# Ledger of designs, part 9: VHH binders against Bifunctional adenosine 5'-phosphosulfate phosphorylase/adenylylsulfatase HINT4 (HINT4)

Target 1, 146 residues: Bifunctional adenosine 5'-phosphosulfate phosphorylase/adenylylsulfatase HINT4 (HINT4), of Arabidopsis thaliana (Mouse-ear cress) (q84vv6)
Amino acid sequence: MAGVNQACIFCEIVRNPTTTRLLHTDEKVIAFQDIKPAAQRHYLVIPKEHIPTVNDLQRRDEDYSLVRHMLSVGQQLLQKDAPQSIHRFGFHQPPFNSVDHLHLHCFALPYVPRWKAIKYKSLGPLGGFIEAETLLEKIRPLLSKV
Below, E stands for the ipSAE of ESMFold2; O stands for the ipSAE of OpenDDE; V2 stands for 0.75 times the mean of E and O plus 0.25 times the DockQ between their complexes.

## First folded at step 3 (VHH)

Design K17 (from S04a with T33V E100P; framework vhh_sonelokimab_d1)
Fold by ESMFold2-Fast, scan of step 3:
Structure K17 (fold): chain B 146 residues (1-146), chain A 124 residues (1-124)
Amino acid sequence: as target 1 above (146 residues)
Amino acid sequence: DVQLVESGGGLVQPGGSLRLSCAASGLTFSSYVVGWFRQAPGKEREFIGAISRSGGSTYYAVSEKGRFTISRDNSKNTLYLQMNSLRPEDTAVYYCAADPGYDYGTWETDYDYWGQGTLVTVSS
């Protein structure tokens, strides 16, 4: 199964979703609540295809469209479930990702407990957490702009 | 019944090396981020580092970076901590811990399963 790794816990959820309550499923992605929510709402949106990290994304239409779709799903879910909260969307960049399967964190703030905020801090050029909109600008296709 | 059992602790001289092991029963390590903590007498429990489910990624506390290496063998359900260039200040009880979470835990409260600890004494 190309794009699926049996040693990956998120690939297992994609294959066998019966033990995980899905908030969303479509042809490309699924969404579910983080097993240890770090905020009032903490959802994950993942591609069904096994993409290990943000560094495996390229400036091409397929990758850009995937991330845009992931963000759209996360925004839709939090607008439905927590419309009055401040929402934040992003990815851990290597080596800070503990699951080697691309996953968008979708937060309805505040963080719970509040010091969890430090885990999702951007370190600028040093890495850390990258906002979804920032990632989209980094992988924006060059030829489609022209 | 989940048990994590640390082994390999003992007395070592400054500058020496030691390898700790943590064997799990009642849980499958490949489903968990696993990590190491230590606690010196009169101090709070300190995060050393953690390793991803696959072993492809590690996250270390800056104070231990370069001297300590975490590895795992999922086929043996075992976690390792290789400690080099040991100092008297490394004297502590060392704990292994497992986290089902999808982020690296750096706080005790992030980890659901704990070993009982193994004592490492660095002294001449």
Scores: ipSAE 0.493, ipTM 0.745, lowest interface PAE 2.0, mean pLDDT 88

Design K20 (from S04a with R53Y W107Y; framework vhh_sonelokimab_d1)
Fold by ESMFold2-Fast, scan of step 3:
Structure K20 (fold): chain B 146 residues (1-146), chain A 124 residues (1-124)
Amino acid sequence: as target 1 above (146 residues)
Amino acid sequence: DVQLVESGGGLVQPGGSLRLSCAASGLTFSSYTVGWFRQAPGKEREFIGAISYSGGSTYYAVSEKGRFTISRDNSKNTLYLQMNSLRPEDTAVYYCAADEGYDYGTYETDYDYWGQGTLVTVSS
């Protein structure tokens, strides 16, 4: 599909963040508040590289390191901004993504309003929301025997 | 002011097809998740499906998948619902809705803006 990358709103924020206040920026990721927060603190951490979904991640050091770094940034931000809240970190799995650019949700719980918890619920084998630690286990690099 | 206006509703025979349109104004349409809901007489409003910001991905409620297709034209600020193989139980008021959120919502409370609805009647 030609031009899908140019239509990505998160790629646009990476290139020109003038309408988005960044909470964090480094060489690999940026972080900002979700446009429609589902909790008192609802941050997104995204890679600067356009990676569409969690299904585009593989069991390799580069991908594992990126997701670990995203989680670390989210954890540091919520520890600073909401240290007494319970924190939750995870990703929507396809088909639930509306922006086709990998984004880690970082919540200071509880969800506001409370029924938003359903939107971020894991659906077992069907997917839904996947905890960041669960994704890290799934993409943990395999040891080579050859 | 933000406005969503549905059109294309009407009477159709069982097994027939109908295409609904939703024209959006007063918002940056390409920066919204948009979708369709319906409400049958005496029933709660139910989610039909939604389409991503770019139109590159869609999510459908299980019962509607395969019969209904959602598409969008961001250059025309218009959302579409193609309905095929219509059944009497598809009789409802159909609403378009816009959500500035980056991931699909399936509840009416997830959506920020709503149209007034268009009636679809499937009857012999």
Scores: ipSAE 0.479, ipTM 0.739, lowest interface PAE 2.2, mean pLDDT 87

Design K26 (from S04a with Y59W T109S; framework vhh_sonelokimab_d1)
Fold by ESMFold2-Fast, scan of step 3:
Structure K26 (fold): chain B 146 residues (1-146), chain A 124 residues (1-124)
Amino acid sequence: as target 1 above (146 residues)
Amino acid sequence: DVQLVESGGGLVQPGGSLRLSCAASGLTFSSYTVGWFRQAPGKEREFIGAISRSGGSTWYAVSEKGRFTISRDNSKNTLYLQMNSLRPEDTAVYYCAADEGYDYGTWESDYDYWGQGTLVTVSS
């Protein structure tokens, strides 16, 4: 299944970020601006490890800690760059993954143009965009203490 | 120069099947989300479906109901649309399109490169 990692554009950014300006990098994640921003600020936070989708996350400490860390990085970046804006954080749920590498969308609103808001609408039980806090609740380990 | 070329269109009977292909030159499909749109006479260009860079994710328009399947072969730089149980209302020009963006595209404005289209006519 090595071909999946080789075909992944975000894995390529992790290996060679020369085509992408990084806003953040640490042992586990990198952050950068979306190539086609949908809001005044539109950042992506991705794990260095190739995790295809939110459905590949389980209720375990490792996965919970990773998503919490991704959210923390996104929050810190937007608090620095757009402290007066309303911020929104979330993930597309399958099949709406145009890049099959887990990525947190971090928005400083408003959306640009305004009608792009429809792409990031939560559909409740029907799926769609899932807020980061909602995902964290879903993958919270029963034995974990924050 | 970038060029997308659709093929496989033609006249088919109701209930028939067609497979459309789209070949790219001047760009590598593995770096793009790619998808299919159609336009019937007097109508706007309508999204059919798209497939992620790796082929791991596919999303379709609300009304497709399992009759159409999108696939890609990145080693051949080719995109496919398998169309089954065709109906007269499927008569349209079918376009392939490529999106360099990282978000799922469903609108014409999301896509950067377009083919010239191939006509599909479903009629007795």
Scores: ipSAE 0.559, ipTM 0.776, lowest interface PAE 1.7, mean pLDDT 88

Design K32 (from S04a with L27R T33A E100Y; framework vhh_sonelokimab_d1; at its last look DockQ between E and O 0.71; V2 from the best seeds 0.00; counts 0 for: pae E 3.0 > 2)
Fold by ESMFold2, look of step 4:
Structure K32 (fold): chain B 146 residues (1-146), chain A 124 residues (1-124)
Amino acid sequence: as target 1 above (146 residues)
Amino acid sequence: DVQLVESGGGLVQPGGSLRLSCAASGRTFSSYAVGWFRQAPGKEREFIGAISRSGGSTYYAVSEKGRFTISRDNSKNTLYLQMNSLRPEDTAVYYCAADYGYDYGTWETDYDYWGQGTLVTVSS
């Protein structure tokens, strides 16, 4: 119906954080534990702004700075909580994002169970998991041609 | 705490089409990623495809070969499976399932709530 809009579960967490234990909050992002972890540690960092997927990011300073900040937050959290583990950071690309609100997966490995690694592999040009550093290179602002 | 009921199954001829529905009750459907599985007699339940909470992203098992389309209407608490170019090997009980997690799922164990299934028979 016209009177019922789809509510984004992550936007709801941003608006009403009292039901979700937050690991980090600042002006631009929040971080929290994934509700069904796939690794020894599995955190999500999300922008407060609703951005549906990585495909909605462009080569703009605002977008680049946001993703860089998300990665920095994830890195700091895992360095504090799991300094001896191998860390991995990335995004699902459509169609593999279960929630249509941009979220950075932050893993302290190994995956639990270990076969879960297959969920976080690249599918080439058709999508899949993209490493945060790879995404940053794809959206790095272009220099002016004038 | 969500209840799922599939409907729309039946007998269809090879090459035909069928649209399955899954109605949700108990909790808001938008709280879940939802997907379809099927199980032929004597076989394990297999993943067909799933759709994100908002409906913006869908993904499918390679086995369906692009013949199936998943959609959802959260205002009606309903999930759909449009099946085209049906073949006898598509004969199975079809299940809808809901996953409260934030990650995508392709395995039976990724899904927390299940419907009772609806039978689809593809035969001349």
Scores: ipSAE 0.358, ipTM 0.674, lowest interface PAE 3.0, mean pLDDT 85
Fold by OpenDDE, look of step 4:
Structure K32 (fold): chain B 146 residues (1-146), chain A 124 residues (1-124)
Amino acid sequence: as target 1 above (146 residues)
Amino acid sequence: DVQLVESGGGLVQPGGSLRLSCAASGRTFSSYAVGWFRQAPGKEREFIGAISRSGGSTYYAVSEKGRFTISRDNSKNTLYLQMNSLRPEDTAVYYCAADYGYDYGTWETDYDYWGQGTLVTVSS
């Protein structure tokens, strides 16, 4: 696989999918439950390609499509597993990440315990947690491909 | 499962520098995000900073103002805390901690394993 980092724990999951219960897998992404869930449902969607952070994404079709796909997968999973819950999707922005591999947080609220919400606050221009749709707007290609 | 052992603490004068080390046992050091805490006499333990598994991301408490630098060497299973421009109020027992979670951690409860601590005394 392209962009594999041997030292990355998430790349390891990609390489050895049997070590983690996968909720989804396709050519581009995998999804699994967070190891310390912070909500009724807390799933992570990650690309199989090693992309360290949201800051490494560019305003190009490939990156936009990837993030859109990640979001779609997360939405489908939560719609299936927690359709009556409020759903939230977003990313940590550096430096507030412990894994340097792009990962979409998918939450079926409420947070559990509730104070965990602090970890996922948006800090506006100061960074923090960025909503998936906001990120998509940031990385949207400038020109439409015909 | 990981054991953590801090070292490098001691007496230092105000304005001085000190480098702490945290040695981790086992072969899974890179599987953990790690960080530093400290506890001054009669005070609550406070977060200093943490570093991602690969070392690509590092974040600090606002109060550090760039005086402290955290780094790690996964090949040596070691976490470091470089402390510069030390002040008497930096006197504390310093702890390293490991978090197997995938989110960043600034709270004590985020971390699963702790060292025994090493004492740093800043005094003239």
Scores: ipSAE 0.867, ipTM 0.926, lowest interface PAE 0.5, mean pLDDT 94
Fold by ESMFold2-Fast, scan of step 3:
Structure K32 (fold): chain B 146 residues (1-146), chain A 124 residues (1-124)
Amino acid sequence: as target 1 above (146 residues)
Amino acid sequence: DVQLVESGGGLVQPGGSLRLSCAASGRTFSSYAVGWFRQAPGKEREFIGAISRSGGSTYYAVSEKGRFTISRDNSKNTLYLQMNSLRPEDTAVYYCAADYGYDYGTWETDYDYWGQGTLVTVSS
């Protein structure tokens, strides 16, 4: 393993899912439980396409539709598995992603233990955690200037 | 599971530099984000900074950015902390810690495996 080409664990899960139970799979995304759950339900939704971070998303229909689809999958899973809980959806912005493959966090609150709320807090201009709806507004396709 | 052992601590003059190492053994080191924490006598343990699994991203506590640099060598299973412009208030036991999550935290409770610590004394 040379430092020139870094392996991606999520790309490996997409190609060869084994011990991780998939909660969802379709042509664009898969979903599974976070390896270190921070809430009663803590799911990840990832694109099959390798996109490293939220900063690699642009204001265009393709990216917007992908994130919206990821959110929809996460919402459907939590509505099924934890319909009475408050749900929260979002992404860690760099530098806090340890795996460089875009992943949506889907939480059925409360956080367990409660102080995990700090790990998933927005840090304003420094980034931190960004709510999925906030990201969608940020990458909303620009209106054409005529 | 991973075992962590810090080294490189010692006595250094104010304004000096020191590099700490943290050697990992056990499961694949590249499966962990790793961070540095310190604890001064009679004070709470505080976060210094962390580095992602690949080494592609780092985060520093605001008080430490510019003076301290974190790096890792996954081929050697080793984490480093380069400390520059040291001050007497940097005197502390320095700990390395590993987080097996897919994202890393900035709190001691986010970290699963800890080293024994290495003492850094900055004195005039």
Scores: ipSAE 0.598, ipTM 0.787, lowest interface PAE 1.3, mean pLDDT 87
ESMFold2 (binder alone), look of step 4: mean pLDDT 79; pTM 0.817

Design K38 (from S04a with S31Y T33A S57T; framework vhh_sonelokimab_d1)
Fold by ESMFold2-Fast, scan of step 3:
Structure K38 (fold): chain B 146 residues (1-146), chain A 124 residues (1-124)
Amino acid sequence: as target 1 above (146 residues)
Amino acid sequence: DVQLVESGGGLVQPGGSLRLSCAASGLTFSYYAVGWFRQAPGKEREFIGAISRSGGTTYYAVSEKGRFTISRDNSKNTLYLQMNSLRPEDTAVYYCAADEGYDYGTWETDYDYWGQGTLVTVSS
């Protein structure tokens, strides 16, 4: 409940962008390299708005558009920086997110070292890492009948 | 200098409880994921669990779930491990560790800063 009033390293980066080399910035999101890259390229795309986890996203246009935009930014960055690599995009689902601010992981594979793959494994309906496209399907807006 | 200092270890009877503390100096805990590891005599260091920067999420190794609880007080720059229903096999040196990474570390190599450890002995 007091997420925005607690120390949040990503909110701090949003407030003080000079502390981090930004790969992208716009009105809604920023992107930067993960502090401990798990692959040859490991980028994070975060909303400027403090959203703690994927479980805080609803089936509504605003949330769907935000995640779609985050994915688009990540795809553009990796297409520019690692066009020959296989790319993977996704989120840690709770309890695996250690920063309680929504962040999209953008990987140019392979993982380095290779066993880092286990940290980003999807456990299906049991949780773990969720692919960005899978999350988008889950939060796809419902047609309003009202 | 960065220092993590564990306290609260000691001798306890089986079935007893202990609360360990880890105080940090030279870094601000709220900017780190922090966790607990232990090492029993003659064995490798094993992961117990970790807590997110805000304290909003906590991840435990399956074997420790339900008996051990991790919490933090960022205003005091302190991490806690509450241990209940202690067993002789819980006898180990307990370490706190800080991870500046944005994902939970579950391996010792993921952690950047380590305490010196505090001994917990569970015996009759």
Scores: ipSAE 0.357, ipTM 0.663, lowest interface PAE 3.0, mean pLDDT 85

Design K39 (from S04a with D103E; framework vhh_sonelokimab_d1)
Fold by ESMFold2-Fast, scan of step 3:
Structure K39 (fold): chain B 146 residues (1-146), chain A 124 residues (1-124)
Amino acid sequence: as target 1 above (146 residues)
Amino acid sequence: DVQLVESGGGLVQPGGSLRLSCAASGLTFSSYTVGWFRQAPGKEREFIGAISRSGGSTYYAVSEKGRFTISRDNSKNTLYLQMNSLRPEDTAVYYCAADEGYEYGTWETDYDYWGQGTLVTVSS
C-alpha cells in the first residue's frame, strides 16, 4: 500500500537517490553504506519495492530470487572493496529491525567497536539476526515453477 | 538547532505511576529512532528502551520490560515514557535521546542528541 511507504526512510532514499551516495543501483535494488557503520565495511542492500520484514517473504520464486539477488550484490561489493576481509551477510528479524523496510546487512569484519558483535547475534527461538543463506533455505520454493 | 526537552518528572510514592514527555524541535522527528536513559547519582547512564521511527516496534532493556512503556506521536514531535509500579530504585534523572542510525541504540555513544533530563524521585 502506498500509504505504508510515506514515513519510511529507505523509501525516501529510493525516491530521492541523489540524497545518498549509492554503491549500486539496478531495477530491483539499491546499495549504500550504513550511516553508522558497525564494521570496517557496513553496506545495506534494499529492494526498491517496500517489503517491511523477512516475515513478509514466502516460499515462492519471486521472493527467493529477490533475496538471492540482494546477497549477490552485497557479495560483489565487498569482494571489490574488502577482498581480504571475512564477510558476513544477514537480516534483523522482528522486533529487532528498527527500520521496517527489508535490508540486507553486508559486513567486512571485524566489527568496530568489537562489542557491536552483540547486535548481530542469532537468538534462536527469540529470533535476532538471521544469516542470508539461512533465510534463503527457509524461503526455498517447495515446487519448481518454470 | 536541535532541542530535546523532557517534562513530567517529580516526586511520586512507591507503587505510583508517572508519565514523562520529551518534546523535540529542530529536527525531522519521524527520521529518528528515539529512546530513554536514566542516571542515578554515582551510577553510569542506563538504557531503558527505544522506539522505531514509525512507532511500530519497541526495544526494552530486559529489567524494565513490563513496568515501562515507550510510545511516540510523530504529529506532535513527542516521545513518551509511561512508568508504572515505581520503586525507590527508579529514582534517577531521566533523559530522552535521538539516534539517526538505522538500528536500535543501546549505548549512550549510539545517540546523537540528548535532552537535559528530568528528575524522578520515588520516596515515601
Scores: ipSAE 0.495, ipTM 0.762, lowest interface PAE 2.2, mean pLDDT 88

Design T01 (framework vhh_sonelokimab_d1)
Fold by ESMFold2-Fast, scan of step 3:
Structure T01 (fold): chain B 146 residues (1-146), chain A 123 residues (1-123)
Amino acid sequence: as target 1 above (146 residues)
Amino acid sequence: DVQLVESGGGLVQPGGSLRLSCAASGLTFSSYTVGWFRQAPGKEREFIGAISRSGGSTYYAVSEKGRFTISRDNSKNTLYLQMNSLRPEDTAVYYCAADEGYDYGLPSEYDYWGQGTLVTVSS
């Protein structure tokens, strides 16, 4: 095992946000600008609880509601700050995430510079970037017959 | 101030192995994604691979997958590159680099770079 306990940088931002300007905070999530924006607006929405990746989410009401809430926060922020832009929301799937704390990317397009689009390309069934709506469909809880 | 210092380069015969090290100072090493790049004479800089802050995930360029392995030791502020089955085409200056970004960065996005260590694969 690792002999040094290394802190998750997003958990550190949750505990001590003074060095990061928060765009949103509530009981479950915070939102802030990506440290290296890839678009006109590039926001991150993260849960306060430590969830490493999209692979840790299951088809259950708690997980579905969390991701829906994250998307809602991102949509509201971009509608306020960039209402004329095309918006894109999604997650990196492993191994493409370098921070193991669930984070929703919220973009007001275009990508700046344009070649940064390569980082956020979906590889379809092979993985890569997954749209937030696609993830929600994957983790949608099964509904009982009415 | 921030320094990245590569070591372990040298002359090696085809089919041989080398382990490169990159010692970091002047930064909180565990807060950076770190990676390896190389540049052969007359060519542009090429990405080899990168490792997440925790060491829990690695990302490799397709051409190097299987022969090269990246690891890190945050207690020693050190990044490693294990190179096996070396070929003359692997002759290059090898650079380590650190990126504070939350995603695996493009080469132009890395914040800090070492001076490089020369690896020569020749009989």
Scores: ipSAE 0.419, ipTM 0.703, lowest interface PAE 2.6, mean pLDDT 87

Design T02 (framework vhh_sonelokimab_d1)
Fold by ESMFold2-Fast, scan of step 3:
Parts: structure tokens; C-alpha cells; sequence
Structure T02 (fold): chain B 146 residues (1-146), chain A 125 residues (1-125)
């Protein structure tokens, strides 16, 4: 019968935007700098709606459009702030995120320090990092047969 | 000032159990990903496992899964490591650590911001 309420820090940022300097805000998402940047630039793009993880996304237009929009926002921010850098975008798959609220990592490389790269490898259970384009292919809506 | 203080280490026979505690002052564990590491004589520091900030996720090193359990009591600001079926190769100094980042703690000790002094666990007859 007992439950433990863990506060969602990203839901708190959505409710109280003044707690964090926002790089972007619109009706669907906000963007801000990671508290411990792992690269020359390290931004997070999150939906205002509480979606816990990439495993909660389905092959449907709503989810696909949301992830595409998150990626677009991240791309625009890094093109503005670090146009000469190589950019990388992706998600930690559970249990490798410490916040159970969907968040896209947006990097202007190189990683700082360089061994941070291991944390963002696509190593399945050892890293679980999935690139945004790979996730979009996974959740791309299927055409119905007639 | 931030301090993490481990306790509960000592001498235990093979097959025995120990529960380690880590008490925090100057920080609140519910705002951190927190975990346990160990270091045996002459070896590198080894990751045991961690609890995410959200509390919904735990990750264990594969070799320790099933014998070791990590838990947290936020009301006491204390982290625990329950160790069962102890073996001589578990002899090590055990450290608790806290990571302020939004990502899950990795096996890389450099991800962690705050560390305890360690508590020695010796498994022998």
C-alpha cells in the first residue's frame, strides 16, 4: 500500500522555468544546458509532457513528430552556437538515465573530458545510448495495408 | 562542507552477510544518483551498482547481481549495501559515491562528484 513520490526535476523545470536558464521554449518542448556538460556544448531538449523513457514511445505519428521536433530544436541551437563543431544527438535508454523524463542529449563535440565518450556509446546494456536518427527509424509509423 | 561516511565494515566468514551504510551531510541523496564501488589491494576501483536520482532504476555490475542489493532511506539521508553470500574475493575497501548529473552513474569513477573515505570488508575464516 505504501508509495514513495520521487520528484521529477524536469517536470519542476517545466512548471518553474525561472529555476533554469532556458535556451528554447515552445508549446511542446523546452531546452537548457545539462548541469554537468560532457562536451564543448551539451544541451537537453525535453517535452513538457511527462514521458518517462524512450521505451514509452510507440510507432505512431504523435510520438514520431515529437521526437523529430525535439531533434529539430537541438539542431537549430547547435547550428547557432557551435556551427563548426561535429554535432551528435541521442537518448540514454533505461536504466542509464538518472531522470525518468524523456530528454534528448545534444552535443557539440569533442567530449570533455574525452573518456566521457564511453558513456554515450551505443553498447546495448553497457551504454544504452541510442542516436536520435536511429530512434526515429525504430518509431517510424507503419503504413496500414488495404 | 560535503561528507559521505561509510560504516558497517569488518571481518566476516565466507558465506556470511554484511550491511554497509553511508550517511551524507551537506547534501541530500534524493537529489543525486548514488552508488557503491570497491577496491581490493593492488587492483583498480570497481563499480558495484547505483540507484538513479528518480529512484525508479537500479544498475548492478553483472558479477554482483543477486548477491548485493542497494537501497536508500531518504528520511535518514542514508544509502545501504546489503551483501550476501560473501566470498574471499569480496575483500576490499567499499566506497559510497554521489553523482550530481542528470545521467545514470557509469562504471567510470570519474562520473562521481563526492566520495566517502571507505570501509574495509575482510572475508576470511
Amino acid sequence: as target 1 above (146 residues)
Amino acid sequence: DVQLVESGGGLVQPGGSLRLSCAASGLTFSSYTVGWFRQAPGKEREFIGAISRSGGSTYYAVSEKGRFTISRDNSKNTLYLQMNSLRPEDTAVYYCAADEGYDYGSWDEDEYDYWGQGTLVTVSS
Scores: ipSAE 0.038, ipTM 0.448, lowest interface PAE 5.9, mean pLDDT 82

Design T03 (framework vhh_sonelokimab_d1)
Fold by ESMFold2-Fast, scan of step 3:
Structure T03 (fold): chain B 146 residues (1-146), chain A 125 residues (1-125)
Amino acid sequence: as target 1 above (146 residues)
Amino acid sequence: DVQLVESGGGLVQPGGSLRLSCAASGLTFSSYTVGWFRQAPGKEREFIGAISRSGGSTYYAVSEKGRFTISRDNSKNTLYLQMNSLRPEDTAVYYCAADEGYDYGTLWEDSYDYWGQGTLVTVSS
């Protein structure tokens, strides 16, 4: 479907994973540390296929299962590396993402430095940061009504 | 050695337009979120706006919305700021800055890694 985009830095990491220390790799996703961590632990989980933004996800099983899997990977990594911290997971909605390749932010709080918390604030109807569980509800496949 | 060099500043009358450029050496803009800041005499440095690494996302300070447009040309390793309908209060030194981070929308200068020396824009008759 959405292939690897040659102009995208995350697609380049997918193609050449040895240039970045991977925390996780499987058939669908990779995970690695953010280049400028905003917290003591700041991981990114990205799909290997190029999906530009959360707006490109639809209410269908494939998209729902992908986001669930991304969240599961992030949760497992932070439970291993920072089990005593409060964890937060979410996505920047356009125009607040700097890389147009879907990526889940995984934080072991608190943010460092503290002012970075505002970069990851949910802005309600204006967008901003959307929590992973909120996104999952938005893309949950519809059930047939009797 | 990394350098960002702004150009295009100068004297312009109220209501006029200017296009600023920022050229990078020792660094490739395609690996950075880049933005513009300004500082007027006796005031703090103020965020104007930023453009994402890919160029697909932009963010502007509310006070400049609609008058200023940020764009980038990664093939020329250059960042631009188009300024229209200029006012005397736009008089300032304009700085470009680059952020290595993957996140966009940083409003604080502390998050930017590289800075230019600035170019003066004077809006006066």
Scores: ipSAE 0.024, ipTM 0.439, lowest interface PAE 6.2, mean pLDDT 83

Design T04 (framework vhh_sonelokimab_d1)
Fold by ESMFold2-Fast, scan of step 3:
Structure T04 (fold): chain B 146 residues (1-146), chain A 125 residues (1-125)
Amino acid sequence: as target 1 above (146 residues)
Amino acid sequence: DVQLVESGGGLVQPGGSLRLSCAASGLTFSSYTVGWFRQAPGKEREFIGAISRSGGSTYYAVSEKGRFTISRDNSKNTLYLQMNSLRPEDTAVYYCAADEGYDYGYLSPDEYDYWGQGTLVTVSS
């Protein structure tokens, strides 16, 4: 049988890990360098499961645990590779993501070149970039029901 | 070798419509964020809008919202710009551009990797 019409470059990386140098892989996520790094270190952490955007995350234990795990992986990688740098972690909110597969940006600052900082600005209520800790607060489970 | 070729430009009356096309060779559009820019005589190149790799989201410059629509057909490796209610100030050379980056929160031409040579749109009576 042929595949589906929907193409996702990150799903392809998950299926064909030999195509991209992976900085991390486990049961739930993989990590690799952004194709156009905006800082000396610019890593992406993505779930193996296809979740399109931050808007598809709910206040439930499984979603919260996934984002926490993604952040933990990013933090461990940058602590290893750039321990003296200031680190920043976050997500583009729609419509600013071009790949509809959830991905955490992990930066060892400063941005290079510096004008790339504009791409990762929060637009407040209008959206833009959301920091990982802010997202975790938004999806924190109300009760541990499972 | 990568080539982007724009077509569909020409002379249009004010209030008219045009559809521009951009055909790619040497690259597959489904692996790129693609967008449209324009440059009027004596002015800087300005962003019109961009469409995500899947075509599921679009981002437009505020001034073009509602009059211009971007779409893509990845099976034909082609990008489109539908322009409605054209005004004399829309007169410009229109460029398509491709960005291999995974997010398009930038409006800057500097973010784009590949460019066409442009197609001239003249809005005049």
Scores: ipSAE 0.416, ipTM 0.701, lowest interface PAE 2.5, mean pLDDT 85

